# Ledger of designs, part 12: VH-VL binders against q0atu2

Target 1, 119 residues: q0atu2
Amino acid sequence: MLDKKARIRTSREYRNVFEKGKRLSGRFLIIYYVENALDNNRFGFITNKKIGMAVIRNRIKRQLRAIVREYQGQVKNKHDIVLVARAGIGKSSFEGMEKDYIAIMKKAGLFARNANKID

## First folded at step 9 (VH-VL)

Design vd3
Fold by ESMFold2, last read:
Structure vd3 (fold): chain C 119 residues (1-119), chain A 121 residues (1-121), chain B 108 residues (1-108)
Amino acid sequence: as target 1 above (119 residues)
Amino acid sequence: QVQLVQSGAEVKKPGASVKVSCKASGYEFTDYYMHWAKQAPGQGLEWIGEINPDWGDTNYNQKFQGRVTMTRDTSISTAYMELSRLRSDDTAVYYCARAKYYWSFDAFDIWGQGTLVTVSS
Amino acid sequence: QIVLTQSPGTLSLSPGERATLSCRASQSVSSKYLYWYQQKPGQAPRLWIYDASSRATGIPDRFSGSGSGTDFTLTISRLEPEDFATYYCQQYESSPYTFGQGTKLEIK
């Protein structure tokens, strides 16, 4: 479960990302992202009915949460990021979603090259 | 026909809790944040808070923080607002209202009919 | 938080007259996040104007919204009997999403 501070919690914050953010599509995910005025990142998720029935949707939600938590330390700070699950995501494996997430986050330039500098 | 139907009127004593339900129909429940507002008799509207019905994230007006809890059950398309440690100035009509937060963006375009909560000793 | 102050508190006019309702914000509000609602006694509020100036579905064109920044106006060009109600502005710019205290438009 992502820290409460690392989640987009308000409807207005979601709207801001969609209105002002950049968009980048992968096979299973679309990300929207925009700089925020905080010292940290916030993540939001759109997992609407088009991805499948409740059991499938709940599985996707758990897997997306786990993927974002796994890689959150590599993400450049000060961004609001919304992950939109595409209709075909229900047919993907965890590994497939994970690879798609990594690819689109790299393409967006959101992984920090110097985040883990030792000097 | 898009509809929000709230639970019936309640009479409570000071110090009790009340839980108001808001059942959605005619639309995809998880596409819209659910909001709650208070209107005391003869008074204006006061925003209480919001919940993401899919993920459960909440955001409360600080005036109500610590006394309000918003929840939902997506399997029955129902949102809930619980207000604890009731006092006389909590006597009001409580409304639920929806707001789209992706694809297209609306104000509170659909409201529930309101639930009168009366707090009397 | 952003405070919305509506004026006047009560506006007494006759059918056929023009009504002007003011909503002033304590901080700038983007027009797309300024809304107006109509409420009649015993009823839930109804969305009337969104994005400061756009009429909700089915709202007559005698209603117009205008303004930007901190000053917003709802104008009714020629009052009809059904227009007598209380009108609230709301900002959705930042949480908490506050309402104005309302302007009661009543028959003189």
Scores: ipSAE 0.858, ipTM 0.922, lowest interface PAE 0.6, mean pLDDT 91
Fold by OpenDDE, fold request of step 10:
Structure vd3 (fold): chain C 119 residues (1-119), chain A 121 residues (1-121), chain B 108 residues (1-108)
Amino acid sequence: as target 1 above (119 residues)
Amino acid sequence: QVQLVQSGAEVKKPGASVKVSCKASGYEFTDYYMHWAKQAPGQGLEWIGEINPDWGDTNYNQKFQGRVTMTRDTSISTAYMELSRLRSDDTAVYYCARAKYYWSFDAFDIWGQGTLVTVSS
Amino acid sequence: QIVLTQSPGTLSLSPGERATLSCRASQSVSSKYLYWYQQKPGQAPRLWIYDASSRATGIPDRFSGSGSGTDFTLTISRLEPEDFATYYCQQYESSPYTFGQGTKLEIK
């Protein structure tokens, strides 16, 4: 699981990301990202009813956390990043989701230059 | 149709705990943060804290930090606020209220009917 | 935390008169994060104004919100009997999301 300080926790923090952040869309994910004034990154997640029933949503939530945790150390610091799960994500594989995450994060330029495991 | 229904009035002794429930209906429970507010008799409103019903993340007013615990059960669209180590000045009406936090943004557009908690020895 | 101070504490007026309620913030608050609520005795608060100047659904146009920075105002152009209540301002600029202490609008 993500550390408490690595999570977007308040409604105001989410609002800030949506109001001021940049938006990029992938196949399964949309990311909103904005610089923060901290020394660490914070991640938020939107998994609404459009992606499926509770069982599907719970699976997607677990998988998104796993993916974010896996690549967390390779993300440029001082960012608030919100991942929005798109409707089709419920039919995706973990590998497909991971690939989409990597692609969209690369496109956003959020990975550190020396990042590995993202080729 | 959209509404928040809170649990009934409570009478507690000092030092006890109280757990108030807030059941949501008419909308998707996880699409809104749930907030809680306190209103002492004849006094104004005081914000207690908020919870993300989807992930369980909480943010509390420091004034209540250490005594308040907010939880939720998504299977029944219900939010809970537990206040421990009760004292007389905790006597108040407690409200739950929802707030949209993505796509559109509003503060507390829907409120529960309130729950009176009386703390007396 | 941001402290909101409302004035006056009590406002006594008659139906048909103009009411002006003030909400002053201890630091700057963006208009999009300033809200007003109406509360009547024995009832829960009700969202009245959002984004400092936008009326919530069902709120009559005799109500208007204005202001920026640290000074915000709720105005009722011509009071109706049902308008007599307590009004609270609230900020969503930063946590904790504080309320003003309220202005009680009562019948003279």
Scores: ipSAE 0.933, ipTM 0.962, lowest interface PAE 0.4, mean pLDDT 95
Fold by ESMFold2, last read:
Structure vd3 (fold): chain C 119 residues (1-119), chain A 121 residues (1-121), chain B 108 residues (1-108)
Amino acid sequence: as target 1 above (119 residues)
Amino acid sequence: QVQLVQSGAEVKKPGASVKVSCKASGYEFTDYYMHWAKQAPGQGLEWIGEINPDWGDTNYNQKFQGRVTMTRDTSISTAYMELSRLRSDDTAVYYCARAKYYWSFDAFDIWGQGTLVTVSS
Amino acid sequence: QIVLTQSPGTLSLSPGERATLSCRASQSVSSKYLYWYQQKPGQAPRLWIYDASSRATGIPDRFSGSGSGTDFTLTISRLEPEDFATYYCQQYESSPYTFGQGTKLEIK
């Protein structure tokens, strides 16, 4: 459940992450992330038209929500995190996106110890 | 040519609702948040709220919370603002305006032409 | 919320004169989040100055923006007939993204 509290909802908040955040690129995703002053994390998404036609875009949006929801309990708190879908993401599998997300989040140091659910 | 074209003037009774449309053309609709502002006759501008056009997330000025609903239809590049339980002090011109929210950041660089809503008994 | 107070409310001047319009914020606003708009009667506002001091595309050099923190200024070095309008400042530092009440610049 990626509820209202765990979402970046305002344009100003997105602007803050891109202006002040760090960036890491993966195969299908780019993340931007910055510490926030809250008790929780917030997630945002950039899924522009480059990733494909409407059916593909909607599938990617649904899958990214599911991936973020699955691992949100393992993410260190107090971060604003924006996921940017790369142009080739429409050809990826769910498992490919998931592995890319895990790798990028580990590289960013955003997972707590024992964050590796895939063993 | 980048444009925001709003729906025509409305006359409403107190207690009714109004839904104003804002159709975007000449740019990628999902790259810009859509904002709405109110200008009562002879008065300044008041920010109402914003919507993420891709994901639909909204953020409203508390003064309008509970009475305003912002939606969009990406298939026709159109944003909507609905204001309910209209009062006489809701008589105003309502504007839509866009703002980039990633990679390049700017102010409200493009505005719609405005929609006059008149609330009368 | 951040309140923006513009002064004066009305500024009556002649073409060729210098105009100075003030915008004061109730809390600090980063220069990157302070904007100015011009509005003429019956028209939508137009972006005029962004990031406190940067002119929007096509805006003449006679317009300059300055200031930081809580004090911001829009200056018109030599007024032209087309410059008579209402000017609004806006902050984008925090939601709600408030506007000042406007300064009406009118012909004396």
Scores: ipSAE 0.854, ipTM 0.921, lowest interface PAE 0.6, mean pLDDT 92
Fold by ESMFold2, fold request of step 20:
Structure vd3 (fold): chain C 119 residues (1-119), chain A 121 residues (1-121), chain B 108 residues (1-108)
Amino acid sequence: as target 1 above (119 residues)
Amino acid sequence: QVQLVQSGAEVKKPGASVKVSCKASGYEFTDYYMHWAKQAPGQGLEWIGEINPDWGDTNYNQKFQGRVTMTRDTSISTAYMELSRLRSDDTAVYYCARAKYYWSFDAFDIWGQGTLVTVSS
Amino acid sequence: QIVLTQSPGTLSLSPGERATLSCRASQSVSSKYLYWYQQKPGQAPRLWIYDASSRATGIPDRFSGSGSGTDFTLTISRLEPEDFATYYCQQYESSPYTFGQGTKLEIK
C-alpha cells in the first residue's frame, strides 16, 4: 500500500489537481497531475460506481494501488497525481492496466530518466 | 431527496468516548468528502475534519488530532466520527456535511440535523 | 490556519433596512473558496452564498455577496422578517477549513 505521505488526503488537494492540473487519457485510466510544493509525490484515486459493482470495484482498487506502489520510485518528485478509472476498466487485466499506466505516465513526462526501480 | 441523517443525542461521562453516525441518502456516497463540525452551546462553528468515503483517507483539525477518528461503511452509506477521552468542553452539537471534491465542486451544501453530545459527571 | 473575523458581532436592524455583514481573512482567500451560511436557532447551517458572490439555489436576489482577497461582504438590500438569523463565512482555501465567529442579525 502507499505510504500516508504519498497519498492525497484532503478534499482541497483533490480540487487543486482538478483545477490546476493537466489531463491525459489512456485506454483504462485518466490522470490529472500538477506540480506541488513538497519534496515528494502524492497519489489520489477516483474509482466511482461506474466501473462496476462491489467485487469488481474492490479488485480495481487493489490493482491500482499495487501498480502505483510498484512504479512510485520511478516517478519524478514534486507532483500530485490523481488516477481516474474509466468505465471500461473492469474488463482490463492487471497487465493491461499496468501498460496503460506506464504509457500515460511516459506521455506526461512523469517518469525520471533511469527510473527503473522501486524506491 | 438528498439528505444526511445523524444518530440521536448522547450523554457521556468525562473520559468516555462517543461515536456519531451520519447516514447519507439520495446521492452517490463516494462522490463527496464527509466533513464534521462542532458547535458548542451559544458558540460558532468549528471544523473537526474530513474523510474520503471511498478510500478512507482522513484529515483532522490539529485541535482534535489524537482524539478523533473518522470512519465509514460504504455498504450502508454511513460515515462515523468518534471522539475519545471526552471532557466538559466537548459538550456541543456535532454536524456532518458533504462537499464535492472532483468535477462539480461545491461548498457544504447539505448538512445533517446535528447530534447533541453532553459530557457531564 | 486562516482566521476569519466577522463584524459586527451583532447587527440590530428593522425589516426594510439594508444590512452589510463583513468577513475579513487573515490571509488571501480565492473567491471560489469563500462561502456564507445562514443558521437559525435549533437548525443546521444552510449554504447561502458560494464562490463569494453566487447565491445558492432558492436564495432571494436581495442577498448579494462581494469581495476578494481578504475582505468579503454579505449585503441584504431590504430586510425581510425571515432574514433575521446568524450568518457565518467559511474559507475552503486551506485546511483547517475555518469559519468566522458569526454575525447575529437581529430585529431591532
Scores: ipSAE 0.855, ipTM 0.921, lowest interface PAE 0.6, mean pLDDT 92
Fold by OpenDDE, fold request of step 20:
Structure vd3 (fold): chain C 119 residues (1-119), chain A 121 residues (1-121), chain B 108 residues (1-108)
Amino acid sequence: as target 1 above (119 residues)
Amino acid sequence: QVQLVQSGAEVKKPGASVKVSCKASGYEFTDYYMHWAKQAPGQGLEWIGEINPDWGDTNYNQKFQGRVTMTRDTSISTAYMELSRLRSDDTAVYYCARAKYYWSFDAFDIWGQGTLVTVSS
Amino acid sequence: QIVLTQSPGTLSLSPGERATLSCRASQSVSSKYLYWYQQKPGQAPRLWIYDASSRATGIPDRFSGSGSGTDFTLTISRLEPEDFATYYCQQYESSPYTFGQGTKLEIK
């Protein structure tokens, strides 16, 4: 589980990311990211009906949290990042999702220069 | 039709707790933050807090911090607000209201009908 | 927190007259985060104006919202009997999302 301080918690915080952030689309994920005024990163997640039924959504939610947690220490600080699950994510494997996350985050330049496990 | 239906009126004694429910229908429950507001008799509106129904993250007004707990049951599209250690000035109508937070944005476009909570000895 | 102060507290007018309701913020609020609600006795509030100047669905064009920064206004060009109610402004600029204390528009 992500620490509370590492999560986007309020509706206003989500709106800020969507309104001011940059958008990048991957195969299974879309990320919105924007710099924040903090010294830590915060992550938010959008998992809506289009990705599947409750069982699928719950699985995707768990997997997204796991991926974000795994690479959290490798992400440049001072960013709010929202992950939007795309419709096809329900048919993806964990490895596929992870690969997509890494690719998008790299493209966004959000990984630290000395980041590990991103190759 | 989109609507929020709240639980019925409550009468409580000081020190007790009350849990108000808000059932959503006609839309995807998890696509909107659920907010709660307080309106004392003859007074204005006061924001209590919000909850992300999909993830359970909450944000409370500090005035209610420590006494309010917001939860949800996604299986029945229902949000709950529990207020503990009730006192007389907690007597009010409590409202739930939804707010869109992604793709399109709005504030409280749909409200519940309100729940009267009376706190008296 | 951002404090919203509405004025006047009570506005007594007759049908057909023009009504001007003010909402002042203690600090700057972006127009997209300023809202107005109408509430009648015994009813829940209803979204009336969003983005400071956009009418919600079904709201008559005699209602108009304006303003920016710290000063916002709700105007009713020609009052109808059904317009007499309490109006609240609200900011979504920052948490806690605060309301004004309301302006009660009553019939003279």
Scores: ipSAE 0.932, ipTM 0.962, lowest interface PAE 0.4, mean pLDDT 95

